# Designs tried in a protein design chat: VH-VL binders against Tricalbin-3 (TCB3). Part 2

Target 1, 208 residues: Tricalbin-3 (TCB3), of Saccharomyces cerevisiae (q03640r272to479)
Amino acid sequence: RVESTTWLNSFLSKFWVIYMPVLSQQVKDNVNPQLAGVAPGYGIDALAIDEFTLGSKAPTIKGIKSYTKTGKNTVEMDWSFAFTPSDVSDMTATEAREKINPKISLGVTLGKSFVSKTMPILVEDINVAGKMRIKVEFGKAFPNIKIVSLQLLEPPLIDFALKPIGGDTLGLDVMSFLPGLKSFVKNIINSNIGPMLFPPNHLDINVE

## First folded at step 8 (VH-VL; framework fv_iratumumab)

Design n15 (from c2 with light chain N92H S93L)
Fold by ESMFold2-Fast, scan of step 8:
Structure n15 (fold): chain C 208 residues (1-208), chain A 121 residues (1-121), chain B 107 residues (1-107)
Amino acid sequence: as target 1 above (208 residues)
Amino acid sequence: QVQLQQWGAGLLKPSETLSLTCAVYGGSFSGYYWSWIRQPPGKGLEWIGDIDHSGSTNYNPSLKSRVTISVDTSKNQFSLKLNSVTAADTAVYYCARGSPDYYGYYYMDVWGQGSLVTVSS
Amino acid sequence: DIQMTQSPTSLSASVGDRVTITCRASQGISSYLTWYQQKPEKAPKSLIYAASSLQSGVPSRFSGSGSGTDFTLTISSLQPEDFATYYCQQYHLYPITFGQGTRLEIK
């Protein structure tokens, strides 16, 4: 028989690959202006997301809780999810290329005009976990889905490591600002996710 | 100033094994991926596979069942064997060095001179 | 596999012209794209890597731009030695894939 978690994880794996380019562009468009505004505070000339992909591994649904009092044309569920993709530094060349790797890098630019140098900071050791409420509203009748609403029940666990590469060639004391940068990145994530997904807010996806 | 010099093969008959060797001069063998690429006459480029100094290989899935790439680190050489050749394998074969970019992904920056392999009965 | 599509497949230009060649990936490849120049009976020569980084020894008239799925190679002032076939290539995912090529010819 069909196991809801198994089929759902299969669906999410396919959807994840299709959606990732859209997510990448949305994140850059919303976050890079904010990073540009803060760069002078860190004593650097520019700061921007150069690369953003969460890889080919979709979040895994660990459990589903359904509600019995959801209304005539509505199904309401709480999903527990986890996302712990493999890091580029820990992958074989085959894994790195056969699957889209998690690749998040921040470009840090130092210098004056023609002598400006850019150093990437990789985001690795990614660990995201949380609980999300999904409300599915049916338009005409089951099974025609009209709207899917997403809401986080509380701020998710988001953890990662910032790993500079090539920074020694720039004479940059990156270790002095990495803890502050990590906190700032977490704040940007929360400020961008909050208006969409933190209670009382929710994200509506129109499928019909 | 690294240079890649390749040799081997030439004229083959269907069902034979293609064998090419590429030697690396003027540079380190370690820290890079070493690739084989081919180009049929009048057509575009097709990646065959690559190998690192430890012997870890990656192959184009379309050729994986027929391709073996190997290294000889003592001679700074790597080699291509392609089994069961047909007329469709007629091409100029190139070896190339894959160098890490700023993010650690490997792009090809230095190429060998190419070897024409003709498969005809 | 990631399909790389170049446009145009061929173009004619004169010395001194500004030439632009485009390359489109069937899915996002970030900046993991190389541009090559190939002259008849010679191996390809790397011009640009990481979409916009000029290869050492390549004239500054060559430049690359773009990210994600859409990329361009520009030659700001065409020289006689620039008449060749140009290829784009992604190195984001295995298998490594190339565009079909753009042949640049004398007008």
Scores: ipSAE 0.000, ipTM 0.423, lowest interface PAE 20.0, mean pLDDT 76

Design n16 (from c2 with light chain S30K S93Y)
Fold by ESMFold2-Fast, scan of step 8:
Structure n16 (fold): chain C 208 residues (1-208), chain A 121 residues (1-121), chain B 107 residues (1-107)
Amino acid sequence: as target 1 above (208 residues)
Amino acid sequence: QVQLQQWGAGLLKPSETLSLTCAVYGGSFSGYYWSWIRQPPGKGLEWIGDIDHSGSTNYNPSLKSRVTISVDTSKNQFSLKLNSVTAADTAVYYCARGSPDYYGYYYMDVWGQGSLVTVSS
Amino acid sequence: DIQMTQSPTSLSASVGDRVTITCRASQGIKSYLTWYQQKPEKAPKSLIYAASSLQSGVPSRFSGSGSGTDFTLTISSLQPEDFATYYCQQYNYYPITFGQGTRLEIK
């Protein structure tokens, strides 16, 4: 059965504002060292995340499908989610006025390290959507949660636009490398999320 | 249940290319990082690099100019090539599976049996 | 590169003893640390991951603790099969780096 998502979206909206600064720092701390060791190709020698905030708008749960044929102390659900942090269509006037916009900028380094130049590229028009299976195993008494298991049912939709700043000033052939850079960025995302959440993998969080 | 089997290399002369292959049995190749680690006789462990199922690699900067890791997903195998070997490359070489922890970071949980590579004239 | 330093480099103990091995990172690695056991001429065996999570099949006498820069592996009651070399390894940053090892010897 499809369940109401109102309570969950209210919770996520409040939690997101509190957690976003932590998430921003974790992404930079963990992804930038990975990027320092690789070259994306297309004449790009290095890539780094300069700024990272996904803004104040949380992911939205669009639907929850509960499964009735689960174990006695187990609840299994499929959650449909969407993340469109620039979209204001579902916000109140107050929320829209107080919104912090997403701002993600990538530093692209060209040439050899001793003569390299860095150009900012903005990540905009972010659109993420997917379906996640959540399995909750309860201990002796509700609400004691023993294990929470998370798994994406299929690779999620991850889309965005790359918008270079100052390419003309730097004399760069910007349009020739943007498609390759976009693919590289998607590969970095998939490399960090895939082994944790893409089938047949799942993330087990032990609470008890 | 998941098992890694290694083969290749043995006795090499300076300037030759080291080549090792690791095969994965009893488990999925996708969703993991596949690593190479080496251990010189009587010394500690040194990480060489890793690769995922899509062929995306990470290399130790100390070896980056000489090392290539590749994957053959149809055979559930991944391979190490190290160019221009010297006596300093004498070591036992291990392949290992990088598995995600509950935060989505990769620790090595399953290891191959190891392959001794000796570089001598 | 993150330097991992283990202490002590060598330790002698008797069966039944409580043994503690320490690992220090040159900068913060959160909880992204694995402990391994290695016996002569064998591949390393994973004991603890995420600083404190026991690997499946590993006896409960092994435990890990710590976060940031200081980490500890404890064996609560040493058994004959526990005499080996132990390594810590960080996986928060590339390149992945290991400690120099701690050799645990029979007293």
Scores: ipSAE 0.000, ipTM 0.410, lowest interface PAE 20.9, mean pLDDT 79

Design n17 (from c2 with light chain N92R Y94W)
Fold by ESMFold2-Fast, scan of step 8:
Structure n17 (fold): chain C 208 residues (1-208), chain A 121 residues (1-121), chain B 107 residues (1-107)
Amino acid sequence: as target 1 above (208 residues)
Amino acid sequence: QVQLQQWGAGLLKPSETLSLTCAVYGGSFSGYYWSWIRQPPGKGLEWIGDIDHSGSTNYNPSLKSRVTISVDTSKNQFSLKLNSVTAADTAVYYCARGSPDYYGYYYMDVWGQGSLVTVSS
Amino acid sequence: DIQMTQSPTSLSASVGDRVTITCRASQGISSYLTWYQQKPEKAPKSLIYAASSLQSGVPSRFSGSGSGTDFTLTISSLQPEDFATYYCQQYRSWPITFGQGTRLEIK
């Protein structure tokens, strides 16, 4: 009746642990220059990612809608996915105890080199959800995979909380710019994945 | 820009074989499907079939027993043969390029000029 | 085969009018639908693909909408050059199928 997602979720959880260090470095390399570019607009001297790990809990596939194979050796599926790394409701007590939590912090710096002071802003309560269309196109001889096409059916739900620590230690009215910073961070994410995955765009992976 | 030019026999007798060729200029043959469509006088459009650069074909089930589409990648051309023609095969025949949309399915975006084929005794 | 049915079969309109043409698929085709314009003795011209994506060079007065089985083509302010026959076409499944056409005539 219901198609099992158990195998896919097992694969994703194993791959996630291996891939996380690579993802962490890629995010810092691509995002920190963009954050540095907007720091003057907020009246601060520097803004950068200090720590980045999404933890040990992988994204999960919540459901699959398969379409009948059509035309030329093509299979099409819609996958519903969620990434809720702080949620333990789907875990055993042992799994919840052993889970590595996400740790993402932004550093806000005021001052010059030898008189500067940095305050961290934590990124917490991460919730990402969406629907992705996956099209698998087979080559001359079935079952050889030729192309895998990926597309988000709509912009994904991306939500998180920004939590500064140290309050007004820097004399900065942090609460006045957090909504703008949150919107900017969402825009960075959308601008990086939009051209690849948001309609009408798609990402083609050539396997042959 | 990509252009399609087509040519072939215009007047046929019943039972003969229809043969048309379409040449592709200004673009790659790979990554697309190359289609044949026909339109009888005063009627709508009917898809005949298509072919990719590797020679993989799809045919309309209503015509599959009589139709053959072939490709010559060295000349950037593809051809239609329709066997055992009758008066019902009188139509304007078009070649067209099938281009991938953002989901990876193929829609027709560039069309040839059309070739009128008349079948009469 | 997926059957494509257009409505109306023909309509008369005046320059400046808003015109809507509908297309219904006999089964779900998601957004895999193209709209074509065909003038007498010419090849069809692609206007819209993927149900709502405007082809490069096509005037913005043309728009497409719909998904699943019900689709519409809208011309927001009809121009003299828009009098033609319009076809919908699905590309979800082989064989590729077309609607019967809608003839748009001057009133």
Scores: ipSAE 0.000, ipTM 0.413, lowest interface PAE 21.8, mean pLDDT 79

Design n18 (from c2 with light chain S30H A50Y)
Fold by ESMFold2-Fast, scan of step 8:
Structure n18 (fold): chain C 208 residues (1-208), chain A 121 residues (1-121), chain B 107 residues (1-107)
Amino acid sequence: as target 1 above (208 residues)
Amino acid sequence: QVQLQQWGAGLLKPSETLSLTCAVYGGSFSGYYWSWIRQPPGKGLEWIGDIDHSGSTNYNPSLKSRVTISVDTSKNQFSLKLNSVTAADTAVYYCARGSPDYYGYYYMDVWGQGSLVTVSS
Amino acid sequence: DIQMTQSPTSLSASVGDRVTITCRASQGIHSYLTWYQQKPEKAPKSLIYYASSLQSGVPSRFSGSGSGTDFTLTISSLQPEDFATYYCQQYNSYPITFGQGTRLEIK
């Protein structure tokens, strides 16, 4: 329904913008210790997320496959979603400056103290797709939404490109470790998402 | 390679209007921000403002009431006007190009030669 | 406004020395920092952008590092043409702001 779709799209867009600073800090807090642990394996002294934001564009809902009323106060449905944020290269100069654009980079450090050198690796061409189960629990009377529960039905498709900047200044064979780093990053994402969103786990949003 | 060439009045009296122009050669005007920066003799750099090809401007709040930056896209030029000058406005004025970095933020990479503006009675 | 503070305000060095200049932002600016070299009566020349990215045509002896609030410019083996004043500048937020400058003098 148009009205329900308008409400949902408005909520999702507003929630996405509000939640991004929280998500950025959560990702850094959870991922940077893991990246620091793997740095010696690549022959580098430090590895960390430098910048993290997915921009202002919320995921697109591609379709609703299952809709079932599981109880008097609950409905359950399965949604297919896609997230392909706009790259800054597709924006005008004014849009790029004003909008919250996707900005994800890793910092690779070689050396110690005053002799250290840091090189950015950009994360671009982001593509995320999956299927999510949404359970809506109603409060005292329809349409009062009390709790929205989110759960992934399967591991999502997560793809991106790693683009190093200035790798030759560090004397690194960048091509030799990028595939391994990409796989490691995907593993970190799955390890962090799994406990939160894979069955039997779910994320509860209290709407009252 | 891109070059910025600037010109305008060098000697002003208090209360007059400062007017400088910067011309862009060897490159596109669109896709960049075009900045004005000043440097009083023996002191540091102060950003005045910038403009894009559409005429959208950003100004330093300390100068906003007196400053106007404008663009002439047909000539690939942009200009600075600063009203009601005083001796404190004596400085070398520079134009500069703001280029997008990896995330679409603008850093200055090409600078004009500078114009010395002296305000004295 | 974001205040940029450089240290030292001046230093003396000899050809062949490793020189380090620091810049501190009063609040986080990520990596949105540019380093400039300015010789007497000349316009500033951009050396490094995005804290660590070398400008085309700038010698590899120049390097930048840091993120957030603390940044450094390093010249690994000082040459005669490197004696100049160096400025850092943030472009994370309006208004754009510069450090006060570090004058590099011959010893």
Scores: ipSAE 0.000, ipTM 0.465, lowest interface PAE 16.0, mean pLDDT 77

Design n19 (from c2 with light chain A50R I96Y)
Fold by ESMFold2-Fast, scan of step 8:
Structure n19 (fold): chain C 208 residues (1-208), chain A 121 residues (1-121), chain B 107 residues (1-107)
Amino acid sequence: as target 1 above (208 residues)
Amino acid sequence: QVQLQQWGAGLLKPSETLSLTCAVYGGSFSGYYWSWIRQPPGKGLEWIGDIDHSGSTNYNPSLKSRVTISVDTSKNQFSLKLNSVTAADTAVYYCARGSPDYYGYYYMDVWGQGSLVTVSS
Amino acid sequence: DIQMTQSPTSLSASVGDRVTITCRASQGISSYLTWYQQKPEKAPKSLIYRASSLQSGVPSRFSGSGSGTDFTLTISSLQPEDFATYYCQQYNSYPYTFGQGTRLEIK
């Protein structure tokens, strides 16, 4: 059974802007130490996320399939989602004008202290799509939720482009290491998300 | 160096339309956003809106129903019209250039001299 | 709308002093913040953009720092021409919003 997603998309849109600043800091805190570890391998002095915001456009839920499961107090559903934060095709003129633009950038630094130079690499053309299984187990007390279980049904589609600004400003052959950097970023995502969410794994959130 | 020069009516009565023009000298009009900002006497700054060379506009929601910003690319000019003025619209009005930083967000770097608009009966 | 709050509202200092002005955003704005100097009856002058990038022609005694919600403008050795009102402004999202200003006065 496939249910209407209108109510959920309205709910997500309302709350997306509230969560973005928290998400930004969490990503930087978890990713920057890993990027710093690979900088010497690229012949550079530092590599870090400078900016991280996905903008004001929330992910779109394309479909919800609900299940009847054996056992009491359990609801199981599959969510199909898509996230293309720079896409304005579905926005009204008002929404497009008032949106916070998505910006993700990496800083590549050569030199140290007072003699360093930094070049930005923009992360653009972001496209994320996937299917997630959500299982909600209800208790008897309000808010009546005991456990929420999250699992990806397949590895999600994650794609993006890396675009350096300033060409050869640092005298570095940026184009030669970009494919390796893109692969490394995808590996960071897989290593952080895979153990929690990729099958057969799942993430349990205990709400009491 | 880039310079912004602005002009327009200084004294208005309530209900009239405020009209100001800003001209850009010494630089390209394309690749930037062009803003209007106001400052009531003795108070802080309030952003009104901006426009690019193609005529794409952004407006402060508080003024959106009354404000129109337009461009004349052939003259490197942009203009502000604010309808149905009241005493609360008394302010110095500034035009400014929004220049892209290296991440593509627009900060204001060059400002016009300001135009005092007084709304009184 | 993102609210920008400056502290202090007013400050008295002497030539040669180190002066610090703070700006706080009600929501995260990354580094999309500009600092301005405004003298009486003149247009604001941009000093620093992207929280810490010094505008061309601005003396090196001015510096900016911070990211997210908390930002600081520092004048390392105050000069007579630095007595003015200072404003922060976010350009992370529309509508752009300004702080209420910090008035720097001679002691």
Scores: ipSAE 0.000, ipTM 0.435, lowest interface PAE 18.6, mean pLDDT 78

Design n21 (from c2 with heavy chain D50W, light chain S30K)
Fold by ESMFold2-Fast, scan of step 8:
Structure n21 (fold): chain C 208 residues (1-208), chain A 121 residues (1-121), chain B 107 residues (1-107)
Amino acid sequence: as target 1 above (208 residues)
Amino acid sequence: QVQLQQWGAGLLKPSETLSLTCAVYGGSFSGYYWSWIRQPPGKGLEWIGWIDHSGSTNYNPSLKSRVTISVDTSKNQFSLKLNSVTAADTAVYYCARGSPDYYGYYYMDVWGQGSLVTVSS
Amino acid sequence: DIQMTQSPTSLSASVGDRVTITCRASQGIKSYLTWYQQKPEKAPKSLIYAASSLQSGVPSRFSGSGSGTDFTLTISSLQPEDFATYYCQQYNSYPITFGQGTRLEIK
């Protein structure tokens, strides 16, 4: 069965703004060490996520398919989601200033401490889509939830464009390494999400 | 590695013209604003003005009548002239690069070493 | 002109302390604020731009927050090399203006 998503999208819109600062810090803490390890391969001094926010626009749930007979005290659902935030480069100065907008930038450093310089690379044209299986196991007395299990049904569609801002400020030929960097970024995403959520893996949240 | 190097007059008498030059090494001149900031001894920072590669300027209104900033793109240099100096113009003068943020607004990210200018009779 | 006011004007702290410096704009500047560190007889060093974006090469113990008129610079665990004067600066409107500075001294 396919359920209405209106209530869920309302909830996600409110939750997203609250959670984003936590998500931003978690991404930086987990990804920056991995980027630092790759920087020498590109002949640069440092590579790091400088800023990470996905903005105020939450992912949209496009559909929920419920399975009513999945086991005793269990509800199973497939959620279809999409995330296509607005690009900063397409905004007017007023829009960019007034709104909490997606801002993802990679810092490329060439130089030493007294003249350290970050060259921002905007991540734009973001298109993420996928299907998530959510399994909710109830305790003896409804509505107490015992375990929530999350699993992606397939690797999600993750697409984006890398757009350098002031690339020539560092004297770098940034256009020559962007395709390799994009591929590397996709690999980092998959290596961090895969062990938790790609089949046959799943994430169990114990709430009881 | 982008570096800014400054030079110019250190000691001036009242009524003279201050002249400082800043050279840009290791990076492009276009796409940025090239800024002058000053700091009197023991005091805070004051923005003087900036110029882009095309020669478009914006000056602090408090100094606008006395200030000229110019650019020489062939040498990757920009210069500050401040007319009719007084003891109040005694300060360390810094050149700096104005770099665009993600919204196209400019902040200072790379600074020169500074030049002490003393105005005394 | 947009007036930038920092608080406190000076503070004393010990290595390992969490330090917070505040900057207030006289009118809204969105997120167009930069934080600088200046050591004696040296040029200012950019730490944070766009209110919260860390400059590359700046230690992760530095963080910035805020928007509109109220902004904060935080040093989560103070190190000996962090004793310096800190300045905020707005770049929302001409003329570009700086705060008066906060002097961070060893206790």
Scores: ipSAE 0.000, ipTM 0.409, lowest interface PAE 20.6, mean pLDDT 76

Design n22 (from c2 with heavy chain D50F N58E)
Fold by ESMFold2-Fast, scan of step 8:
Structure n22 (fold): chain C 208 residues (1-208), chain A 121 residues (1-121), chain B 107 residues (1-107)
Amino acid sequence: as target 1 above (208 residues)
Amino acid sequence: QVQLQQWGAGLLKPSETLSLTCAVYGGSFSGYYWSWIRQPPGKGLEWIGFIDHSGSTEYNPSLKSRVTISVDTSKNQFSLKLNSVTAADTAVYYCARGSPDYYGYYYMDVWGQGSLVTVSS
Amino acid sequence: DIQMTQSPTSLSASVGDRVTITCRASQGISSYLTWYQQKPEKAPKSLIYAASSLQSGVPSRFSGSGSGTDFTLTISSLQPEDFATYYCQQYNSYPITFGQGTRLEIK
């Protein structure tokens, strides 16, 4: 049912480092227009992602269920994954301090006070877990990948904390809205990945 | 041209074992999946399972406890056994060939003529 | 199991009509979908595989489209021999599952 994941976690870690800058930019390009569009509805004058990097720690594949009869040039798997990029439980204090960690911040601009103020809110303590179906279709020779198909088998578990940069004092006006803002951010995530990855949808990546 | 010819039980009593055989003519047994599908009168299609030339099988979980598909490569034949039949197993049973598509996944392209199996007391 | 839902369950049409039948999967199946035609008391006949690939010997008036969860079978100019029941079937994962069928009847 479930198979060893050692080689795959090694591969994913290398892939993660290479492609993270592309993913970071794509998230900003796709999400910031949505944030700008709904900011007035929340009484916020402007809202945007200022910084987005998921850090150097890749998601961990916890288990793989392979399908026996998928075809000669295809591999079909269900992956159980966890993404806890701030988890430093195996590091010394010095290692944790110096490690490149995820940095996600939202710029929130609130109205007047003689004019407006902008306050950054950090997205921290990220914890995502789920199950993903992956189909890999090979071309002429392994590992020549032709198509990779991705689908989430169910909506993933997503949790995180919102923390104002500069502490509670600077974040006081926004602190009363944090539960609503957290729900809003989760809704943006679901609205962006749902049409691509949530059932009944899937994402096909053509790789020649 | 590849043709599938099937034969076996027509009328069964509850608790008996259904047995059907499908013979493959005009083509190789290797490189394909050999499937069984059924259709109750006036209703839709239900996949039962398949077998390849090496004897490796996959079964529909709804029937797995009662189903056995076997292969005889020397005769280019494969067979279905369904244990402990009830009236709910009354259906036309089809054998079919699963052929790989462009991506190596198997779709059914050639079908047998079908065998009506009636389970009655 | 992947649920396959066809719409409509039945329709009436006239010779020469353009007919469309839709099939929706409960989860993504890429392009791993086959369309079958079945006439009374006959085995199903494969028309389209891989969502859009025409089976050898099938008339060009039949075409398939779609990917992911939403699929369509189109008959561009209905002929008398096309009145039958049509089934979609996914082969993305096991168990293989079929739609409930669409009966195409003379108007």
Scores: ipSAE 0.000, ipTM 0.399, lowest interface PAE 24.8, mean pLDDT 77

